# VHH binders against Type II restriction enzyme BgcI specificity subunit S.BcgI (bcgIB), part 15

Target 1, 341 residues: Type II restriction enzyme BgcI specificity subunit S.BcgI (bcgIB), of Heyndrickxia coagulans (Weizmannia coagulans) (q07606)
Amino acid sequence: MNNLIKYSTFLISDLFDVVIGKTIDGNKAQRNENGTPYITRKATRNGFEFMIDGEKEKLYSGKLPVITIGNETSKPFVQEFHFFTGTKVNICIPKLDLNRNHLLYITTMIENATKMFSYSYTINSTRLKSLKILLPIKGEEPDWDYMNTYISKILSNMEKNFDVQQNDGVSDLRSLKDLSWSQFKMDEIFSINSGVRLTKADMKPGNIPFIGATDSNNGITEFTSSTNASFDGNVLGVNYNGSVVENFYHPYKAVFSDDVKRLKLKNYPNNKHVLLFMKVVILQQKVKYAYGYKFNATRMKEQIILLPTKADGTPDYEFMEQYMMRMENKVVGRTTEKEAD
Key: E = the ipSAE of ESMFold2; O = the ipSAE of OpenDDE; V2 = 0.75 times the mean of E and O plus 0.25 times the DockQ between their complexes.

## First folded at step 1 (VHH)

Design q45 (framework vhh_6qgx_2)
Fold by ESMFold2-Fast, scan of step 1:
Structure q45 (fold): chain B 341 residues (1-341), chain A 123 residues (1-123)
Amino acid sequence: as target 1 above (341 residues)
Amino acid sequence: QVQLVESGGGLVQAGGSLRLSCAASGRTFSSYAMAWFRRAPGKEREFVAAISWSGGSTFYTDSVKGRFTISRDHAKNTVSLQMNSLRPEDTAVYYCAKDIWGSEYLFEGFDYWGQGTRVTVSA
């Protein structure tokens, strides 16, 4: 954080036109993997439910990128593709030509504004239009260059994660139904190591990401030159306090909060695609832990997960890798085809 | 509080068939994945088969693929395991389990809710 930079408050309505998406009810949504994204008021996965076919009159086909924010959840997400909306989704359309980095910064400020209430905060178009957010200023205007540079610095350390390329090594086309499944404890699959407390007062400015127990910005809360025993990379960082069970793959070296557990595969090379498969498996525990189950080191070690299994009784890591590669290729294939025009 | 009741176990000759049934109480089970696990003498419990909440997805361990079939009846709150071409290695106590929550594709974990039903396959 730089305290030499001046900040001012701006209304969302000063920066965005706020509209409500034309609703397609979930029970009327026609699923199609080659269709268009269906965005709901969901608090996770960028608001994304699945791909659908729908009437063109209900498609948001306007300016991109935009921010979507659901009623009741108040979670903002940047959308870079045209989409259909479910019930009670607000679309914030920038008045200026803002890029993805500008909007990612703005989503953080929206979250900061809503989280300051320290209680359940629900949003609607009226509340959203009246919401004030803190932005860095240059003169009397928002400092868009600063915002772009700030997010670009975060993303440059994660370049390999956001460089979405076709995986040409896909040869395993088995479906999830074609597999044997077996139960495993997480401590059979992962080495699990705690982060280490580092206070803001002891944190010197620098270029190393600091990973906190948050669901925003890939877990990155600060950049520091200070290190401790948690300094690590090529891990899945799993929150056991704060935003419990939320997790992120960190290919770069980072310093991890004592509220974050660092997971590495025991019996397979740490592989981005296998860890992203595991990310989904672990996230499915979220509902369990929302009802008062404590997710600490002991519970994490004892947690049972179902994984695809080879005939020898070991996890089918090769399938997990290939499956996630295929999912990534579907996204890239659709993206590149859509952008080729 | 909540109960799963297994039935259909017994003694059968190798190559024979048995059908196991699991009866569940309450409306909540229609929203969750269901599974069969077994514990052979001297071994830990192992996964056998699972069925998604919709019945649209089924999963099997390699040793039972093509021989066992899992199915469910939402109206009766029952899960069944049809076991064909039984082998002595299938001798175990079979347990019905409910997923605590689940998805169509990936399961979160299972709670064991019954005393089990014994299956003995003679040579």
Scores: ipSAE 0.000, ipTM 0.222, lowest interface PAE 16.4, mean pLDDT 74

Design q47 (framework vhh_6qgx_2)
Fold by ESMFold2-Fast, scan of step 1:
Structure q47 (fold): chain B 341 residues (1-341), chain A 123 residues (1-123)
Amino acid sequence: as target 1 above (341 residues)
Amino acid sequence: QVQLVESGGGLVQAGGSLRLSCAASGFTFSDYAMAWFRRAPGKEREFVAAISGSGGYTFYTDSVKGRFTISRDHAKNTVSLQMNSLRPEDTAVYYCATLPDYFSEWLGDFDYWGQGTRVTVSA
């Protein structure tokens, strides 16, 4: 039972038919709020510009979902609705029946492949067809089940901890490979406080979440009107007993079991995106514990984590925030501002 | 099948030097960060040094900074630890490990360890 994932490279042209959208110039587009999405080469808002009316011959009305990529921005987006295109928009139509999760995984791999080019690099249809991306394999074929499960897990985790609204304020596009990383003890990064025991017999029904050491339902096991010294909010709840190292961000006030540690950032405002970045970093320690390293309450404070670091040796919290905003934007796709609210 | 094989341990006098090597197989070496950990007699495993997949970033625990140097050779699929000015407190079993790229879950969420190589520094 060795769970090491094997990878291979695939050409975009092996997986997709790549075409250029039938162009409607933005200056000639007829705006209608009840019309059809108009997708341009822009690097924000899923490529969406506004709703328009247009000739049926210029509408992409084929197979869905698809990936769109602007020539100048090289930003890939998943489209789940039929659309019109502006100038220089590539449409990647899957040759197989791939779902939204498959295409979200592939957009990440396309972005990874293009990040190593200068920002003057343009993706036209010819260059895109020749682009190689790294995918997990089962035998000699892409492992579509793995990709689907991976994105489904990421979506579930982000939806539990975030408002599902996309962020438009992303400006830091640095790769994890371009960062300086340094070791930090968890007690250097977080204030760490225990939950407090509250038995089921002492719990009265109410509206306050009770957080136990479980890996499901955001840690919530009960709703109560009973409180104790653990009553707290805007924290990362980390299991130290039971489902060890599993952790959840709690923006609301809750009562915490004595099997859960409550973490808050010491040297940066408690930002949900930074705490979600920390969630992933902490989860990576689960493998280390499986390899014979024993986890206990005393060791949580001294646990080493690797974080992106600025030149002055402090954690790059601004990068962590921007990176998680980008992940949220890619994972929780939307076609219009109206659709997302 | 992923394998990490350490070598280069031995007995050395205080102030001496040793070079440890770790030979990696069964995975795409350049995609993974590599690290050295050690476990002294009667103590827990501690971090010593790490190197990024690209080789552009290195990390050291404070007690070895300036004395130890980590490096990697992509052509040979090896990571090395050059240990200079050795002290009796450096006596330990040294382990090579792969570190996860924390957001590259598609590389697998694993942390593979070698069997270890023993370093003894006599006073």
Scores: ipSAE 0.000, ipTM 0.147, lowest interface PAE 15.6, mean pLDDT 74

Design q49 (framework vhh_6qgx_2)
Fold by ESMFold2-Fast, scan of step 1:
Structure q49 (fold): chain B 341 residues (1-341), chain A 123 residues (1-123)
Amino acid sequence: as target 1 above (341 residues)
Amino acid sequence: QVQLVESGGGLVQAGGSLRLSCAASGRTFSSYAMAWFRRAPGKEREFVAAISWSGGSTFYTDSVKGRFTISRDHAKNTVSLQMNSLRPEDTAVYYCAAYDEFGLSYMDEYDYWGQGTRVTVSA
């Protein structure tokens, strides 16, 4: 009878104090790998450029976490550590005590709002303050508990599928140099299926991630209750339009844009570690493609990739799985060390 | 008999704006990816911007990112390029291009090309 979730629009200025970071020009930045993060207006790598030494008066040392947005790129990123800023970086400081999950939800809504502008949109502080975003409501206020639970569920599904806990089943310690490599066409390795067109006009707000051909937020561009024949999970989503060759593993169920191909293994049980190995292999092809170059269906099927091979000439899927388990164990070790009190 | 016809070019001062339009005739092109290319005097043709056949994905060459916006209208069978904060180095003939079969591949594999529209940005 009623919509399960109600939505309303909110001004960024109602939710955040928007300030410009105290600028350190890139040519004056002193690089130090043990220094403090230097955040620029770049649209990639969370805005992170490198670590620097800088004057404490120019350090953003206020409330955390915050959102940073470059004036010209309009890409929002969540920052969890204090940082220095390059030229024309907006800092959105929450008026309420919001956690990382709240801000991740809001970054998706900001990206959605900025994509509605057909004319070139430069996001200066004035435009950012007047930007309206769509949020779930409880009464007349944003439903922060819903947003936190929603993102927590997405991240938990990713963690469960990526087994972020250390893998104790690692027994293959061979390095990449110990292997024989052979050429394979992608259509020999993967079943390749297209996403299905779903326009913004046909898209209703909801809980299901919508995957577009972007290089940020694991491809997630919207959240919807609308589904179509692309509704799928446990796939490698590969962009053949937009951020070409960029690809993300989606352990959760999602709706996929017609600009994203969904890949599953043909001749091996579809598992996350092998697909994560394939992610890296496919990204090696990125250097062969510039803007305007794409993995159309024919090109993707015929694309040659290099894979480790067994003596019988077939791909060494067991090695791929073991290798990625080892890489994951290294990442988990670093995370555990950072969490040590 | 699909034809692409560009319009909206002209002379503009640095810092100004222009909106280019590309109209398709002969049929709707809802299954076509669409792109804008340009050729500056004495240079080879380069990629500027593209939009997927769904309109769900866009991408830009680094030199125009944040200044140019590509959009499409399936009902009007048109693709537009909004060009803001124009610079003298944006001076070029701008071409509309279309590719069938679910996306752009190699840029020279575009199926259809327009005749071009001239943009001159004076300092």
Scores: ipSAE 0.000, ipTM 0.102, lowest interface PAE 20.5, mean pLDDT 74

Design q6 (framework vhh_6qgx_2)
Fold by ESMFold2-Fast, scan of step 1:
Structure q6 (fold): chain B 341 residues (1-341), chain A 124 residues (1-124)
Amino acid sequence: as target 1 above (341 residues)
Amino acid sequence: QVQLVESGGGLVQAGGSLRLSCAASGRTFSSYAMAWFRRAPGKEREFVAAISWSGGSTFYTDSVKGRFTISRDHAKNTVSLQMNSLRPEDTAVYYCARDSEYQLLYDYYYMDVWGQGTRVTVSA
């Protein structure tokens, strides 16, 4: 029996009915400030162009929320209002009752997957239906609660900052399909340091997070004033016992259980975006360690991960950072657009 | 270790039929999408058909749509490709493949377990 959540691949057609929106050409669109959203294949502003009047028969008035994806741009966006569509816009209608957070998670996975297509930058409805995305599972079904919680935590962390802004330093727009990928052992990429045992009996109450091998509350199980040699911050905490392979980025200082490994990049400045890219890469190994198979220190060091590489064969950390900055911008931009609407 | 073993290939006349079968080991079969690919002499490997983990969704390349049918049997741990109205251009080695566990970026070409292939020859 399984005590761990694992990951599996799903065809878009398993999760969504994929249809092409009934087209209204932009040059024939009748603009009206009090009209209905007009969604195009554009890669910015949630696909939103302007408000229009249109024929009722061309309106998408079905289930909400949905995902829209333009053929040429392959950019997925969550739509929470009924809309008209421009040329070659795919509408992915969930087969289940999914909320905004579920679809935001899925848009990230779709974008990752679509960047694998040819250098021509095209995805049509046929390719989209056959596209596979990696999702966390519970049993053999997607773990919707996990996805919802993941996005909720990201949005909550953004909200806590009075001065939360989009990452304006995005300059690398390379597609994942344009990259070379190579195998690396985790000990080639990370310095891997163990947490240090601290029993509950030895913990004094305080404000320092104590990180255990759990998949809940970012790994935080207690707050303490007690410290030991594991006291550290700006790390990826990876469980090698308990909820194995589950991992969290800790920007704050914390004390780490002996069931948690602290990972820092060996050959690149430790930063949030690269470590969040690594989080997803490491989680893809979870299927290997499902059903109680131990992810001990030796297996962690020797675990193979696939990373984008530069021409010299080294990991493309600059790309990883820029890619995750773009993903963060998508989430922040969507929240801003929803507030404006 | 997960293994895929194809069977059912052979020589057939144009207009004939063949049924390919892929037998998979272990419990990982039921959690993964499965696909068939083919490689004709001198050509790159191309996608033929895919079936979702549940069997509820199938996809075919346009050249085989209506002629080929992919199916799976979870009890027997097999995926099958029924090939009808075969044409000389269907001549190829056919491969069964399981989706990748270890790729951040998935599409149906990113398979991590491949069978050895089974040869299909369609005479004119």
Scores: ipSAE 0.000, ipTM 0.160, lowest interface PAE 18.0, mean pLDDT 74

Design q8 (framework vhh_6qgx_2)
Fold by ESMFold2-Fast, scan of step 1:
Structure q8 (fold): chain B 341 residues (1-341), chain A 125 residues (1-125)
Amino acid sequence: as target 1 above (341 residues)
Amino acid sequence: QVQLVESGGGLVQAGGSLRLSCAASGFTFSDYAMAWFRRAPGKEREFVAAISGSGGYTFYTDSVKGRFTISRDHAKNTVSLQMNSLRPEDTAVYYCARGEDYDYVWGSYEPFDYWGQGTRVTVSA
C-alpha cells in the first residue's frame, strides 16, 4: 500500500514578509569583537562577516528567527540573533511563529527553488516574493509538525556525536581543485526519457505536480489528477526546449511535459546527492545554449559534461555523493554551531 | 597571522596510544572546523578525522573508527586526536588543518586553507 506524503506549493510572500536590510557599507563598518553580527550577501559562514558597532536604526531588531538571503548568491541562512546587514541582503520574516527547525527545512526548499539564480542572475525582494517552494501539507496548510520532526531527527543524530560517516558517509574532504576531470557524454551517464504531452484541455485538477519547461517553481506549472506514461519520480528533470537548460531534482512522483527530459544514473545507484551534483554540472552548459544552440534530445545525449574522474577513467560518483552530503552537513552544522557558541 | 602548531607525536609499540594536539591562534577558533590528515612515507595525504566548529559533529575515516577520537577545547584553542590501538599502518606525519563550514555554492568551495607543519608518529611491531 502506497503511503505518500502530499506536497503543495506556497509563495514566499504567503509565508514571510520580505524586506531589504538597512545597509551598512562594508567600507564603513566599525569592527568590534563585543558588537553585533554583520550579515552580508556572502554564500559562506551563515552570511556572517564579523561583529560591528552600528546605529540602532540600521539594526534588525525584529522577530527571530528569520531567514537572510543575499541578492547575488541566493543562499538562505537562518539567523537567531539580531544583526546588521550589508548591501542587498533580503530578510524573510515569518508571518507565523516558526522555530529554527521550521526555517532550516524552508532554507532547503528555497535552495532547491533558487539554485539557478546563483548561476545566472541576482534575485531581489520582488523575485523572492514571487518564488514558490514545495512543502509537505496537512490539509491545505504546511505540515509544520512534519518539518520540525524531520530536522529534529537529523540534528539529534548528529548531537549524539554519532559517527556522521555512518549517517552521511562523509569521509572524503577533497576540494574540487584536488580532482582530475574528464569529458563524458550525457548518454554515457544517464538514461534519458522524454516526458509525454498532456494538454491543459485533458488535465483534471489534483495533487500530482505537472512539470513543464519553466525556470520557476521547481518546474511545476500545474497540479493534476491526470497521469500518462511520463509518471515518474526520483529523477532530474531537464528542460530541452525553452531559453535555458534549467533542471530540477524531483524526489516526488510527477507527470512530465514532452519539453522535459527525465534523467536517472546508469552506472551508480540513482542517488539524490549525485543528481544534485549533476544539476550544477548541467547548468554550466546554459551559456552555450543562450547563443542559438537548441538543447534537443539528440544534442542532450551527445552533450559533453566534465566530471571528477577516478584513476581508472570512470566518474568518481562516490566523491560526488560525499561532496554534496558534506555541503548539506555544513549548512546544518553551521546553524547549530551558532547556537552552541 | 593564522598559526597551527602540532605536538604529541613520537614512537609507540603496536597496540599503544598517543594523543596529538594542535594549538590554534590568529582567528576565532569556534567559527572553524578542524581536521587531522596524515601522510605516510611515499604516499599521498589522506583524511583521518574532522570536528565541526561547535564540536557537535565528528567525522572519521573507516580505518580509524572506534580507535581514534577527535575533540576540541574552545578555552585553550586546541584540537586533539586521541589515538588508541595503534597499528604499524598508522605510521605517518599527522597534520592539523583549519576548514570553513561552507555552503552549496559550487566552484566557491575551499574546505582547508591553513595547515600545520606536522607531527611524526611511528608505530613499531
Scores: ipSAE 0.000, ipTM 0.119, lowest interface PAE 17.7, mean pLDDT 75

## First folded at step 4 (VHH)

Design b42a (from b42 with L104F W105E; framework vhh_nb_b201; at its last look DockQ between E and O 0.02; V2 from the best seeds 0.00; counts 0 for: pae E 20.0 > 2, placed apart)
Fold by OpenDDE, look of step 4:
Structure b42a (fold): chain B 341 residues (1-341), chain A 127 residues (1-127)
Amino acid sequence: as target 1 above (341 residues)
Amino acid sequence: QVQLQESGGGLVQAGGSLRLSCAASGFTFSDYAMGWYRQAPGKEREFVATITSGGYTYYADSVKGRFTISRDNAKNTVYLQMNSLKPEDTAVYYCAKDTSGEYFEDYLSGTEYFDYWGQGTQVTVSS
């Protein structure tokens, strides 16, 4: 019985106690590598700024894990350790005994809820409390087991293929300002292949990620044992239906919906870093296809993108790769610093 | 520590002009895109303009042709020249720093790709 997962709406305030973190001024915060994580309203790094010594009275030392969300950035992050907070950081404390996976699922739904109507939806404490999110249900209650399993599968599949902790060798230290940019057609840069239609009814449960035209979860909408001609990996999946222009890099093997195009580099070895760079480049076109302009296959091929170029006018793939390596190294470095606590 | 401080806001009549400034510190300014956002009372914060580290500019449709974003790397400052102001431009204007230097993504993704924000400056346009 292809049990269609049903979703229902839940208020954040029904699921969480929402409190505002006690503010530590980052400018006055005493940095200490052996201190406590200082979480701010950042949109990245799980909100982490640096380790600090702070006043005990300002420490969040309550139930873990929790979700933090900055008012202005509106990015939810799961926190698994006690922390200090900067200005305007909301702490969502689960009313139930939820684990990291549950909260990760919820963070995704929070992000989806805030993106639904505006790219720049901001959440203050009042709005956060009244925010409605969609969750899978069993009966009338959230299906916590489903959420846990879902996230576990995603993480498992990702971990098998991603060594997030690997430091990349960097030799190019040029900044973005040092670059010349030129226009290229996407068809000049990418081989573009279609996904294949695979309905839920035709899907058998399994462990292979199915990539749909979604804007979340790295494009993964299902896990299946069903494969078809779209079975592919080390590819950039770009949506031309649904969440148009959204795209994700897939280092792992996956099956792709007919609403997703598979992009591979034509004139450079297909690799993680360049494709991640391209992801950002392609996303620049999203605004163009807003308000009903269709991003169909033909238009995708003819779509002009801006790329860093060498003196000879060719794309500077090496720079792209190196740039993303640097970015990755920065993220890894920051994560390791955080974990050292 | 990353710091962003907006200035230049105020009250102006419809059709008037304002120039906002955002002074930045605590990071290599020239390596990052900078953006302006605004939030009107009772409305969501919305994208206004972005300028990349390379000087490429992007604008919301609502302000295109009227607003100009620029930067002075020597002064670590990003500017928003606002001309032909309308009452609907009334909002708190926020300066933002691009998260990781991912060059163009910040234009399309709204607040998602900015990690630091200023406190904002009030712009009021009277009819």
Scores: ipSAE 0.000, ipTM 0.180, lowest interface PAE 16.4, mean pLDDT 84
Fold by ESMFold2, look of step 4:
Structure b42a (fold): chain B 341 residues (1-341), chain A 127 residues (1-127)
Amino acid sequence: as target 1 above (341 residues)
Amino acid sequence: QVQLQESGGGLVQAGGSLRLSCAASGFTFSDYAMGWYRQAPGKEREFVATITSGGYTYYADSVKGRFTISRDNAKNTVYLQMNSLKPEDTAVYYCAKDTSGEYFEDYLSGTEYFDYWGQGTQVTVSS
């Protein structure tokens, strides 16, 4: 018997508690690249402006993940970490324990609903609570497994398709197929530094992200006031154990478990966009390590990756930067998976 | 109570100049971004310029290089100097107070950036 996917409408207020974020005045915000994300009404870069030091009583410190959506832009973004907000930022807190992919699916449906009604459809808390979205169902309930699988497929396709050329003010528009590529050992490209063991028994509560070997929440497993020699920022955190090869970019300072390596570029300024390019290249190794094969320090240093090169055979970091700026513009405008400066 | 009063509008020939003023009261003026919006006949209000509490300015593409927003915190006044005026600048110009000092780099839609508006002043540019 062939059962086609059925759809039904759901009211946002039936799925979410909708609240307004406690506003921090962006003009008075103390900017700190090692602080906490500041999320605004902007329609790009996941709503992210910059990192700030803010009053703790204004921090959204509740359940995660959540959806943020600004009144004027009506652009929904999934937030996987605690944050401060600018003015008129709605926070949709799921009533069920939903994961990132469920929320990414829902943000797509919210965006479709608002695009179908107007370009400048404003979405205050009252209108958001009354908004109906179309979701796949199993019986009378949302089909959460279908939504998760659908988003996973989309994200996999984006990772496979590097060759996207867009003219969004980016000066290097070459496709990946037009480049020379060479093999490099990771130890030739990166300084690879271990995290430092910090047990739960030794952790004190606080607001510093603790990075563990997980595949979710940008690697954050705890918040602590405890620090050690691993306290670092503007790095790739690459899982050594646990969810092996999974890796996240950390623009903010964090403490890293001994199961996560911190990677910095040896021969180029530690550039966000180059590191995000490297994230994808490193992730290509995931299948090998998913079968219990350990990604120990020796194997990580010896791991071969393919990178685009200049005519002199050295890595073309400027191309990698330009390429990822193109991809960031597309991804940030479509999904909430990656943080941007 | 927040009060915003625009002045300085009028009739001007194409290529001419006008300076709009907006007197503000009822709030701590220096803590808030201020803006100018305009509404042409048969159109919705559109963004013209914003100045943050720290003095950073933002402009619509259609007015960049011709218009200058400024503020005088001692007088609780925001200004819009309009040079090289064109017939398409004809509109009612509204002063607006930002509900918060939210910092953002990209243009946002509509009129919902600001929570208080003046009565408006007519600017008419003859060809």
Scores: ipSAE 0.000, ipTM 0.140, lowest interface PAE 20.0, mean pLDDT 75
ESMFold2 (binder alone), look of step 4: mean pLDDT 83; pTM 0.852

